# Ledger of designs, part 190: miniprotein binders against a7ua95r516to809

Target 1, 294 residues: a7ua95r516to809
Amino acid sequence: ASLSLLSISDLVPDLQFIFFWMSNAIEILYFIQQKSPAYMQTIELMDDKAGSKESLLSATISANEEAMTILEEVIMYTFQQCVYYITKTLYVVLPGLLDCNPFGTEPSSEQCRRAAGVCVCAVCVMPEAVRRVVSVFQTTSDLLQQYQVHSEIQSQMFAYLFFFTNVSLFNQLIDKGPARGWFQRSRVLQIQASVKILLDWAKGAGHNHLAQKFFAKFCSTVTILASPPQQLSQMSWKALCAEHPSLKPVQLHRILTQYQLMAELGPLPIWQPSSEDEAYIYRTVDLLESFENH

## First folded at step 12 (miniprotein)

Design df59
Fold by OpenDDE base, second read of step 13:
Structure df59 (fold): chain B 294 residues (1-294), chain A 80 residues (1-80)
Amino acid sequence: as target 1 above (294 residues)
Amino acid sequence: SMTYEVTIRTDNPEHLELIAFALRILAKAMNLRVEEVRREGDTLRVRISGTPEQVEYFEELVELWLKKKGIDARVEVREV
């Protein structure tokens, strides 16, 4: 009940606090890393007796490493907290993406209606469900830029968020898709269009490579399901495995089985798993993706 | 080893928490002992123990860090 009310906007003050400390901890870490060698050199050049100098240097190296470790812990902790809050908001809005009809005349968002002018920006023309997802990512991007977080940390954060999104969407599609009618071609085409909008946003935000990498499994699933029966029925199991390497045999088999049922296709010998894959298609433990494998 | 009092004054008291954190970390990184950290209004007072050379270098590092952050603060060091 309480999670349904959590919007990314409600978390902005908390996220701002966390991003502030994360960014500053990173900056201090780099500052120490940059200045420590010169400081160590000054100790090395001191006229002290050889034994006292070595002990001082060793103690200073150890202290320096400890200081850096503390900063790394702060960075890691703040990073994890950011991810925790952002993924909670994603968890709430992601199911709406699968139910979204992007081709429908959904009325413009209430927020754009309050602005006296018809905003024709790319975000304003997005379906509401897609816009909510994009808003989470955009808010994250804006905060990262506002606090000038190091580009590597930004990339890591988006990598994780895309990973999380892919796992969540994939698992929902595989688990609930048949029951909810998401495997119907018309629904699949809607999902494909919605995901394309998200991918286009990621491309525009400079995260094209990460998006392509981490959404590969979900995109492959949607691509197979969106394929016309005439085309897909001509593709062998081996060809499908080769074209969609992100899918495990058990996953591909489940997708094809559900496709066959939905399309009312008789048994297709061409989709029969290879003898090598036959043992793996029954590994139900590998069917759904884990959130822990990141 | 002697004890020094480092006083940092700023017109932007909102930065004092960050400055205090940075000072503690920088002092630790330099193997300086931080004995006390006190906030008095817009002034931060830090007592550290070290050699004169260490403290001089610490002062320089603090000033450089403040400059890098764009924080306008005055740093004073006194032996106590």
Scores: ipSAE 0.748, ipTM 0.938, lowest interface PAE 0.6, mean pLDDT 91
Fold by ESMFold2-Fast, scan of step 12:
Structure df59 (fold): chain B 294 residues (1-294), chain A 80 residues (1-80)
Amino acid sequence: as target 1 above (294 residues)
Amino acid sequence: SMTYEVTIRTDNPEHLELIAFALRILAKAMNLRVEEVRREGDTLRVRISGTPEQVEYFEELVELWLKKKGIDARVEVREV
């Protein structure tokens, strides 16, 4: 647990050790799978003087399956340890993404305003909070490449990391957003820009499909909250459900209610749930996402 | 069944832990009994029980795995 409080850079030596064993267990598993048929054939070609050939073959098949099980357990254990330490680091740095400003609005001064008519150049910067999140993903990618982990396992790891990131960001925004001011339009646009940096990184790393799949809920939430009032008020509940199928009725209802308050659109509900969904908008047990996916 | 000692010597002793793990798993996959595994400096000694044919195949498989991994090591097998 104390190791999970360190930066990703501080965890690299421990992660290298775990990745080393995971990679080698995977390679040994594939080696045995590739060589087993030839060995079984060798047994079948052996001289059966004692009539024990079938017994030996059967025992060898059983032993081979046990060896595979041991390797699978080692792979699962080391994979789970990598995910545990990486996600613990992500959990610490992710809330910062919701508070940072990627637009860089400096400087503004009284003298500059009096000379108004000259372009004030805002610089586009990667906020430190976004850089920390990207660094976790990049370090993971680097370790997977360094230890030549098979692409299937790489995809599984990033699938889980994106799943975890989506759940963490969604839950933080829904649960703490109103108190933190995160539903204010200016803040939502900053969040949207920060998320785009993560999605662009994922695309560059070859994980665009996984990012689109696993970030769908958070992206839908941010897209709705970033919509101009004139545009969003023209959409029906049914149209919003169709465009954002990843959102449950209770989640969509909460998002729209918060949007209505922040945009000052009046006290009467604008978006009326369909008769089919009306019962489900009150299911508070479905509001927050679970981290547990077995 | 006969008892054999498999000796692995490498110029990089840091590989011995991985080699020991690989040999234990390969022996199990081949239904060979591992009776003892000892590390002595740059050398790994593994005692296995099996038929001569099984042990010969095991030696070939170990040498193939070491070559595929790019590990520079020498494999010797003798009956004890």
Scores: ipSAE 0.743, ipTM 0.942, lowest interface PAE 0.6, mean pLDDT 85

Design df6
Fold by ESMFold2-Fast, scan of step 12:
Structure df6 (fold): chain B 294 residues (1-294), chain A 80 residues (1-80)
Amino acid sequence: as target 1 above (294 residues)
Amino acid sequence: SMTYEVTIRTDNPEYLELIAFALRILAKTMNLRVEEVRREGDTLRVRISGTPEQVEYFEELVELWLKKKGIDARVEVREV
């Protein structure tokens, strides 16, 4: 009945199957790359009396390239399937991260006592919505480690997952934020605390560089919205653009307008976009991010 | 060239699909023709056509891959 509420743990058997084939295709590819030069050398050292050596070598090179292409296609297909299932799960759980309160979600003393002397309470204080997102990333990390997937492929997978998460969170906040009250300072501070838990997990998992790169837009947005009015009022449009280069002019303008409205403070300085930026501010098509853009 | 039957027997039949895939890829890498692949319980039978020297090298390559992968399997090659 509840297909939209599928947890990452429900997909683990299917993901294990896909990771199994992906990791084995990668290992076979590396095995061939290591052994093929030796075989080609045996052909090269062959007696060329019949004039067949050039033909055999050429045919073997061609066959080797075809074998590598098949493996690359299997690797690509399995990688895309993993990403598809993982991002589908993320898409369901990510909105919850924007609408939870990490400051008010404390475990009961009973849960802490059940942990018996070593504090599991740090995990228990994480809101359920944040824990569901972290569980998706942790399960992905565990599967990559279980199947000993090369670090380069691991980095590519987390790069895409962080990119997807950033775009999804940014679009949800910009599109639905005003109606949901998410631009109110108290809610922004809750969102900031929740995303910090996610970024801290990424740092602990060895993906700090990727997280800093791919979460830049959402982090800039939350940073602006969480800024004290006195601090933000001292910054010009040019200074804000320089501090937040990941934001397009139309995005920065929308964020500042919402900040000014929700802050309910006295007059703030007028943030004047450049004449070049002004033309883009009215292009609504540039407001939301595409899941296809790098 | 001659036709050979490569027989792989393993105590873990769950690996037979992977072994079949690996054998096909390794054969293609060496420009060897795979005529047939059959699974019979815990046994995989692969018929390949090639020179005796190519097939001997292929057998060594398959055994090396199985050892590297940690799969306990017995490899037998017979001319058909």
Scores: ipSAE 0.683, ipTM 0.922, lowest interface PAE 1.0, mean pLDDT 82

Design df60
Fold by ESMFold2-Fast, scan of step 12:
Structure df60 (fold): chain B 294 residues (1-294), chain A 80 residues (1-80)
Amino acid sequence: as target 1 above (294 residues)
Amino acid sequence: SMTYEVTIRTDNPKYLELIAFALRILAKAMNLRVEEVRREGDTLRVRISGTPEQVEYFEELVELWLKKKGIDARVEVREV
């Protein structure tokens, strides 16, 4: 009964409460923005018998600004709470994505029973580990839709969730990949296929642009590692930097070094860094991504 | 300024916390002083200080917000 073992479904009641307040704070903020000009005009048209109308108008403008600030703080706080609970759930399920096989997973006995009369191997294209990640994104989408949260806030939510997912997967692959065998070609192709399922989900949900933007680093990494030796050997360091601008010099150098170590088809050229990048390929402090970098 | 009691009665008490929050924020936005907020079952009672014109405008905004939100509630205002 560890909180780290809670599924996204267990968090739905808490998330519903937070989404309820976030949605209503947004609606109240828009209502005040829409109605404030008319109220201010009403004050300006009042009889100024005591000569205090200008003071009242000034005080009302200040009070209105303070009310808007309170609503913005409530919206920010509830948004951050949603992100916190959702990313905490993602953190638990994401490592499984790097360790699953989308090309040949045996369906569970329960899935086989539910698919009676249908070829289960043909319908079980999504590994359990990938389905858990997709379920977190789908539940988030459903809650945003249920509470009619504006598209801008919805986009900000998925921008952060994709950013978090990208950083988490990239750091896991770079830091633990060598020990786990994840840089082997067969494993990289499995990872690539699993990532494609997430990207396909994002496209279907209307977030293709956000997914392409925020998954760029992890996608670049997997693309390089999955590249055929003949194709990759024809690319210069400059060409790789141009194709993969999301990768820092130390990150690209580490990826290429791992590719070279895992390559079975003879010697590959040493990818020589540009004179401008040469100093940066040894900056180990820049190897892993930070959630603090914005 | 004069003191008024704004009474909100609804058959959906689950919305009373939301209504109380909305009333506090709307009053703040209008530079009206909220002296007391009290819940009594299905009824919310809010004591507000302001001019008669400001409080009447506040009543109109509250009724409009409730209508837009789809909350069935009765709003009454009286001088205390």
Scores: ipSAE 0.732, ipTM 0.940, lowest interface PAE 0.6, mean pLDDT 84

Design df61
Fold by ESMFold2-Fast, scan of step 12:
Structure df61 (fold): chain B 294 residues (1-294), chain A 80 residues (1-80)
Amino acid sequence: as target 1 above (294 residues)
Amino acid sequence: SMTYEVTIRTDNPYYLELIAFALRILAKAMNLRVEEVRREGDTLRVRISGTPEQVEYFEELVELWLKKKGIDARVEVREV
């Protein structure tokens, strides 16, 4: 209810209004597409007394095309409005995901402690910050189902939401990570666990392929940062580039530099860019991701 | 003149704006001229120009769309 802590539930009435118009515009579009051929045929069967039938048919085809264009514009506008409100809410709640602890349950389960030798780690609890992000995705899914929005549009919406989430999390981690201590190993493992909760939700919701595609950059970043020093030091620059093709050279170099700074043990290997990639390391404009899909 | 007044009466006025939008788009898709659209309480009146055959087809599509949506409404067409 608070303006500084606006939740997705506060936007549901506005979203219901927009989803109502979007779903109805889509339905009318399909209705016209289904019925137009039969109507065009009735024009062809009309009495042609002055050769005006061909002109009428052409005019009707043109008018039909204009009607479809109007509906497409309404669908696009309402889709963009839904995405705007949903991503605005996501932007507010996403930073909390980088600063929460899914391992925050006190180990008070004697049963898990008695399984000593196999189970040494506590089960993850969904932190409030992660729950807020999941709630945005779940509310979106619920609204799409409530208004029976076509599956193709649902896929487009979640593709954009995952794209937005990936860019937002990646940029926050890269830009603010050093100052916030997010590159510390313990924090990275917490971030990895939180991200797994989001990916598991996406899989359960039937969006696994979209999540794999659009979270690639952030997942690559977290995977590298979570790697043990012994394992990561044995990988060449070329091998890392091959395993993480979503990362630009300047991004990979920044991640590896931060990893070296956060290491606890003595001298670490320096990952040197290949001669081929060296020129791209200094492209500061390529460090952060754009929210523009280009 | 082949001008007709299409009257939609519903016990649920919540849908009148959607119905008005749908009728405008359907008429345009059929190359029918919409001369006037006015709302009076629970009643929507749409004035359209076209051939009797086109207007009859329009009435059938409107009734079919309302049925598909589950909207309880009465459709009346009268030549003016």
Scores: ipSAE 0.734, ipTM 0.938, lowest interface PAE 0.6, mean pLDDT 83

Design df62
Fold by ESMFold2-Fast, scan of step 12:
Structure df62 (fold): chain B 294 residues (1-294), chain A 80 residues (1-80)
Amino acid sequence: as target 1 above (294 residues)
Amino acid sequence: SMTYEVTIRTDNPWYLELIAFALRILAKAMNLRVEEVRREGDTLRVRISGTPEQVEYFEELVELWLKKKGIDARVEVREV
């Protein structure tokens, strides 16, 4: 309960406790999976009456499956608790990412993550808002390594965290972006640079494939908003949808219409759907993304 | 089947909850009936019902798991 009211740093002791139990439940699960075949074989080789041996073996198989189910439930519960508290913390810090400026803020050594190959004063700095998000991911990575959680479980956790981050950022941008001025070209470029810092962190942490997969929707949105109006006007609706498969037709249409309203355009309109295209757009009605898989 | 008392003593009582959980799950996986689990200071006592062969195998798995986990503990089994 009180765990949900704290910053990520304040959550570390309680998260350590949850990771301890999750890690141990996983280890016990694999230990049983590894040792059960030998035990079952021992039962099969016992010098008992056939009916007695068969009954014992069947009962043991059932009991083993029940034990595995209990462990899977404990693992799932502890995993869900970690995800819940970590994403609750992310939800608080993520909106700041859309409003920060990685350009023009005076760099400090603490804020500069990628100084290699460039002058420190010329690189994008890590704004406080971006640092807070990276801190959540880094703390999660540190805890997973501290408790030696298997790479498959680590991948599942970061898949969910990246999915949550993408959905949260996308929904914030679509819902609040026009009113907050986030569709303005200068702000879009700032957002793009901030997201690049998160993607660079993910690559460095060994999660590049997951980041590419789960940030696709938000990255497509930012790419469209950063695209010149002339380029967008040259594409058919079918071509636009093919370029951005992560976006639902209704979402892509919303982005394009909002971009058209926010951008200072010449006398030529950017893009307009045909009657046929419009019918296709209206086959999908959900504008915002769910935090649950469809 | 017979009743046995498995006694585990550790100089690090912090692990007793984990050890108790592990013993219950391992016994369940082996189709052994857990009759009672008691804790007294640095000592855990588990009463299980099963054949001598099953209980001997259980003791080996418990000792192997404790070793793999790096928990310093003493395991004793006696028929009650």
Scores: ipSAE 0.700, ipTM 0.930, lowest interface PAE 0.8, mean pLDDT 81

Design df63
Fold by ESMFold2-Fast, scan of step 12:
Structure df63 (fold): chain B 294 residues (1-294), chain A 80 residues (1-80)
Amino acid sequence: as target 1 above (294 residues)
Amino acid sequence: SMTYEVTIRTDDPEYLELIAFALRILAKAMNLRVEEVRREGDTLRVRISGTPEQVEYFEELVELWLKKKGIDARVEVREV
């Protein structure tokens, strides 16, 4: 078994260790920032017998900058380690979100209501696959709160996690979606409902703005696929591009082309891109998003 | 400059690695040279070179950080 197959709960002890050092490095950095000016002023007010005061002050400023750099590197390293372990877990559980049915009933509805913490509808409960994703986000939130990590760092961590989730889901839907049947309207409605559970969790956790920002591309894609084919066929290419600014022309064209092939109500019209858009549309290397871009 | 030994005794020895890290960083920020750091059970011994005034300031800063962090520890400084 590889480390990436472990549940988020299995990683908690390792994450607690990393969060402990990250939190303490941040606290020490703030402590030094708060106390250093008074120390520097003490040096400036000292008797200067020859010229040693200017040399001592200069050396102290340099040493202080080096200390701050060390702390910033420790904070960055521990932050990156947390993100690495958390996103590795997300990568394993995210594909399940595209295959689950939130409109189905779980074998134990009572048990699922307690475990999920969210009721989608009278018949619908949080699917196991969605619960696994929510558990990763909730555990991250709990650890940030347990170690009293500042709100700014919390926001940065969730920004990255939402960015990663969006890229992962988008790339899988574009790359594997047609073969998996994910472009069928009934399947897309299931995906849309599952994503809503994630977005509702983010809103409840105080991260609504981050979720709206970083899920824009995947949400636009799901919105298009959930739209009736007849409605899409009545829109011009320019109008479609204007409604979905988060999608690159090549991405929008791929989505519409695949959806047209799956249309139950008949063929959609052929969309005509501009000469400039056409040049971009035929650059297949730009189709998928990079996990390393911010 | 003179050499001083800073001794930290704590009832929470689990914090000694954090305390050692904090002392090294605080000394660095004050431009004090750390010559040696040793752990002996519940005690941390740090050898620092600096002026008497710098080392006294350092002692106060360490005590303030320990208090702010809520770590129960005693700080002693002696000239070596």
Scores: ipSAE 0.731, ipTM 0.937, lowest interface PAE 0.7, mean pLDDT 82

Design df64
Fold by ESMFold2-Fast, scan of step 12:
Parts: structure tokens; C-alpha cells; sequence
Structure df64 (fold): chain B 294 residues (1-294), chain A 80 residues (1-80)
């Protein structure tokens, strides 16, 4: 059994090979799940002249469970390898999304066709940094479709990729944002526009529900930072917590403090945590998100 | 139980590794012992031990899987 798993490990450098094996392991698993009950019934209905039918049935049930376990391990391993490779690529390209300007973008891709001077490729109207991120998601979608991976596994893949993207972008913005000027209103509006391109892609790909769920934290952050000072200053801490439940109190406090500084809203704290939230903030030591989904 | 040789011939040799993997897993799921798996060009030979009834059922499942997968292959079984 380990022999087949070792062969799959040797294919790790090529995403296509990993998707091929993952898809086929899933299909074989489903095939066995559908066909095994009939086989088990055949054993159960055997003429038990030797008194060994119960032993054979028990051994077959055990062997069937072992086969299922091997397939589940292959699926898990190949899924983890795909995720590892894809997220490693995302890690390299994601920071560029926070530092690009979608409002001044001209079609610049060599891959795009021009007909009578007009770009006929939607990707050509995106900043290069955004196009690189979209390309990773599109390639993943294409591979899942090419190998006809079941919709549940597709959903799990994009759930994790969106989760990873959300955590990566949020952590980059919170940790490096002040030094990079990303909290300045003009930069926040650029970030918001870039994120909208990703969300629009996800909607077009049939993953709107997943994108809304897993991008909630980063979307809340850019929504707050893009809010007009007149509007935001009229909202209480309680109202902001209620509107942005994905943000931990310590995260919301950091975002609002940076907003107050960049928007020049005066010296007095406008947004003060409730006594209840202050107690929670004290217990919440981690400002940055973990990549471990619990 | 008896020993049988299952021979798979395909015009798509690129699938032989997948076919070998599938046959090993299907045999295990049916509690059939796989004694040997050999590849010879476009042909895969698998030696399994079991009853005639089990091996016939196995042959039917393999043919059904190949058909569902869309792999053009010929399956032959003989007692050795």
C-alpha cells in the first residue's frame, strides 16, 4: 500500500500529476463505497456449510476499511500537497495586491489579443499584481474542472485558499500597513478596488458564498478604513463590533487607532472599547491571525 | 482458494500506473490477496488468490471501473 503513496510523492513538483492522483483516488473511493455493500451482501447470503462465513465476512469488512483508509490517506496527502504548492505561490504574489493601483491600469499582458486596438481579454484590464493572484485561482479552478474533482472537494480547496488569502492579506496590512502607507485613504481605496476584482472573480467562478465567508475579516478591515470620517466617527464601538463580528476587539481597536491617525480626527479617542471588550482584549494576545483553521 | 492471473491490455499505456493502483485497492477491498503485479509494455499482469466466485466478481468490478473511467482496455482472467 505504501508503494503507491511513494510514487505519488515523487510527482510533487508537478501540480497536474498531484491533481490527477487526487481526482482518481476520490473516484476510486466513491466507486468502492457504492459497490462494496452488494459484495458484502453476497458473502452474507452464502451457504455456510463450513461454518466460516462469519469469519470471511469479518475479514472482508476489515480489508474494506483498510482499503478505504489507504484511499483517504492518499486523498489527504495529495490535497495537502496541492494546498502547499498553491499557497506557496500565493504567498509570493499576494503582497503585490496591497501595493498596486487598479484605477490607472492599462492593458499590459502579452497574453491578450488586441482587435482594432481594443483588448478582448478581461485579465488585461487588471493590474499585473492582481492578475497574478487571479491566475493562481483560475489555474486551480481549471485543474479541478479538468480532472472532474467532486464539488465538495472543490469547495474545501477554495475555502482553504480563500482562508489563506484572507489571513495573509490581513496580517500584511495590520503588520506592515503603517510603514508602507497602506492606511492612507487613497491607498485603502486602491486596495478595496483590487479586493473587489478578486471577489468578482470568485462570484463568477461560483464561489461567492465561500468568498463572503472566508474574506470577511479582510473585507471588514478595508470597509472600515475606506469609510468617510464623518460617517465612521458617528458610530459607537458597540455598533462597529456588531457590524464587523469577524474582527476580534484587539484587531478592531488597532484598525480604528490607525484610521484616527491617518484621517487626522483629533487627539481624543473617539472609539473606546466597552469594559467587557477591554477585558476580552486583555486576554486576546494575538493581533495577527493564525494560518491554522480551528 | 486458487491463483488467477488478471491481464489488462490497453491502447493507453500512460494509464497503467493508475490501473495497477486501482486493481490493488479493489482487490484489497474484496479481501483478495495480490501476489504479484507486473508491467510488460502495454500490458499489466496481476496475480491474485481467491475463490472462482470472488475472482469473477472482481473481474466484473474492474471492467465496470474501466468503463466508467473511459479507459479502453481488455480484461482477461485465467487460472494459473
Amino acid sequence: as target 1 above (294 residues)
Amino acid sequence: SMTYEVTIRTDNPEYLELIAFALRILAKAMNLRVEEVRREGDTLRVRISGTPEQVEYFEDLVELWLKKKGIDARVEVREV
Scores: ipSAE 0.733, ipTM 0.944, lowest interface PAE 0.6, mean pLDDT 82

Design df65
Fold by ESMFold2-Fast, scan of step 12:
Structure df65 (fold): chain B 294 residues (1-294), chain A 80 residues (1-80)
Amino acid sequence: as target 1 above (294 residues)
Amino acid sequence: SMTYEVTIRTDNPEYLELIAFALRILAKAMNLRVEEVRREGDTLRVRISGSPEQVEYFEELVELWLKKKGIDARVEVREV
C-alpha cells in the first residue's frame, strides 16, 4: 500500500496514532521499572515452601526483563516510524529553503489580512518555503506535547530531525549549489537569513542547545560562503580549521575550492594555501586513512 | 497455580485496546500466564494463571495504573 503525502497536516492522524502508542509504551515501561523492585522484594519475603521461592524469583526476573524488552522494541519501532514520516515530509520541503528570499514579503492565503488594501499577516514575514519547514517542526513539537512524551524522547526526536535537516541542506548546497547559483553572495545571504529563522524557532521552542550542535556544519558552510574573500585569505589553514571544527578538513578544502573558483570568475583575490598549509592538508588525509583502517 | 478471570468494565471502550496491551505486559512482567483475552463491548475479560498472592498484587497494580492514566474503569477478579 502507498500513501499520498500532500502535507504534514495530512499526516497528523497517522502520527497521532503512532505518538499515542509510543507515549503509552514509554509510560508503561517507567511504571514497570518503578514498581518491579517492590514486587521482587515481596517475592523474596514470602514464606519459602519446598524451595520454590528462588525458582519463582528467578523466573519473575526473567519475565520482567522480557516484558521490558518488548516495550523497548515497541518504543523504538514507533519512534522510528515517527522519524521516518516526519523526515520524509522534511525531505520534500527542505530544498525550498535554499531557493527563497526572506528579505521580501511573501503573501500567504492561509493567514493573510487585508487592511486598507495592504496584505499583512505573520506568515508573510516568513517565506512560504521556510514556513513549511517550521510547520513540520512545530507540528512535531505540538504532538510531543499533546501526548506528554518524556523530555528525553523529545530531545532525541529533535536531535535526529536537526541532524537530518543539517545533513540534507549541507549535501544539497555542496552538490548542487554552484550549478544553482547558491554560492553567489546575494543567494548565500538569503540562505543565511532563512537558516536564522529556523534557529530562532528552535530557540523559542527550547531546543537552542540541540540546534547549535546539530546545525553547526551547515552554519559553518554558510558563514564561510558569506565571508569576504579578503577575510578568508588572511587566515592560515590551521586557523580556518580551528574556527570550523564541525567541518572535516577535506570538507572545508572542498568548500574553499568551490568558493575560490566562483571568486576567480570576477576580479577578486584568489586564496591559495601556503606550502605549510598544503602539508597540513596531507597530514590530515593521512590521519583519516589511519582512522578508517582501525 | 489457580486460574482467575480479571474483568474490566469502562465507560471509555476506545481505551480497551490500550488496557488489554497494558494488562498483557503487566502480567508478563509479574510472571503470570495469560491464557485468554476477550473483548465484549465495554468489557475486557482476561484469564490468568498464578498464585493467589501474585494475582492480588496484579489487581492492585492494574488499578494503580488505571488511576494514574485517568481511565475510569472497574476491576473485578474471580477464581474460575
Scores: ipSAE 0.731, ipTM 0.938, lowest interface PAE 0.7, mean pLDDT 81

Design df66
Fold by ESMFold2-Fast, scan of step 12:
Structure df66 (fold): chain B 294 residues (1-294), chain A 80 residues (1-80)
Amino acid sequence: as target 1 above (294 residues)
Amino acid sequence: SMTYEVTIRTDNPEYLELIAFALRILAKAMNMRVEEVRREGDTLRVRISGTPEQVEYFEELVELWLKKKGIDARVEVREV
């Protein structure tokens, strides 16, 4: 019962209500910003032999600022509520992305398998785990379009959703990956294929730039782990840092250490960290990524 | 300043909460005092205090906003 409440489909009515108020507060804010200068000028042009005009103008400017502040608070609150419920849903479905096989050719649906005699069940079906994540993004996009939310706000929302997804996936892969077998080469290739489906969705939705920016850390991680042993063993620490600037030295070290263990590359590290980076490698507190955008 | 009653009648009563919110914000932005807001079925009645010049401008802004939103509504303003 609790899991059904975390489905994006179950949240649509509540999200529609929040998007309705957010969209309208944004539109009213812009309407006031467009019309206020003309009104202020009307006050300034009034005849004021008694000196009351300065008081009226000052009071009106103050009242106008207060009105805009109220709208900004409504916009911020509704935006935060949408993000909260959407990311809470994402958090539940994201681990499945790391544990699914997109190279499967059988129908993923139990109902489809039972109706095997009815042809047209797709041979290559998107894994359910990937579909659930895509559904969250698609529903968000649909709601933003339905309420004609300004493109700047749309970009801010997807920037945060991609940021959250990247941090969640990266932290899960780094923290739990070794125990779950996710660092095994065959599993990494499956993860890479699943992530490509998300990135392709983002490109189709017009958010390619945001996806490239905010998925950089996780994408760098899976790229390194998917690299052939011969290619990776020939790369210097400096070259790896240059190709993957989104990764902290301690994060890059952890990834390479796990790769070395899985690939059985030998007794010694294949790379030499810089003197500055060596200090960071001993600080495990910097390993996991923060959900706070500073 | 004088007191005016602004009456909004709409065939979309689901928008009355939004219309009430918009009118309160617009009045505040113009430094006009809202004395009372009440709903009567498909009708919203707002009592505001301001100068004749302020109320004329306010009525124009309300009509422009309703048109921009595509909300079918009739705006009536009278001095009380």
Scores: ipSAE 0.723, ipTM 0.937, lowest interface PAE 0.7, mean pLDDT 82

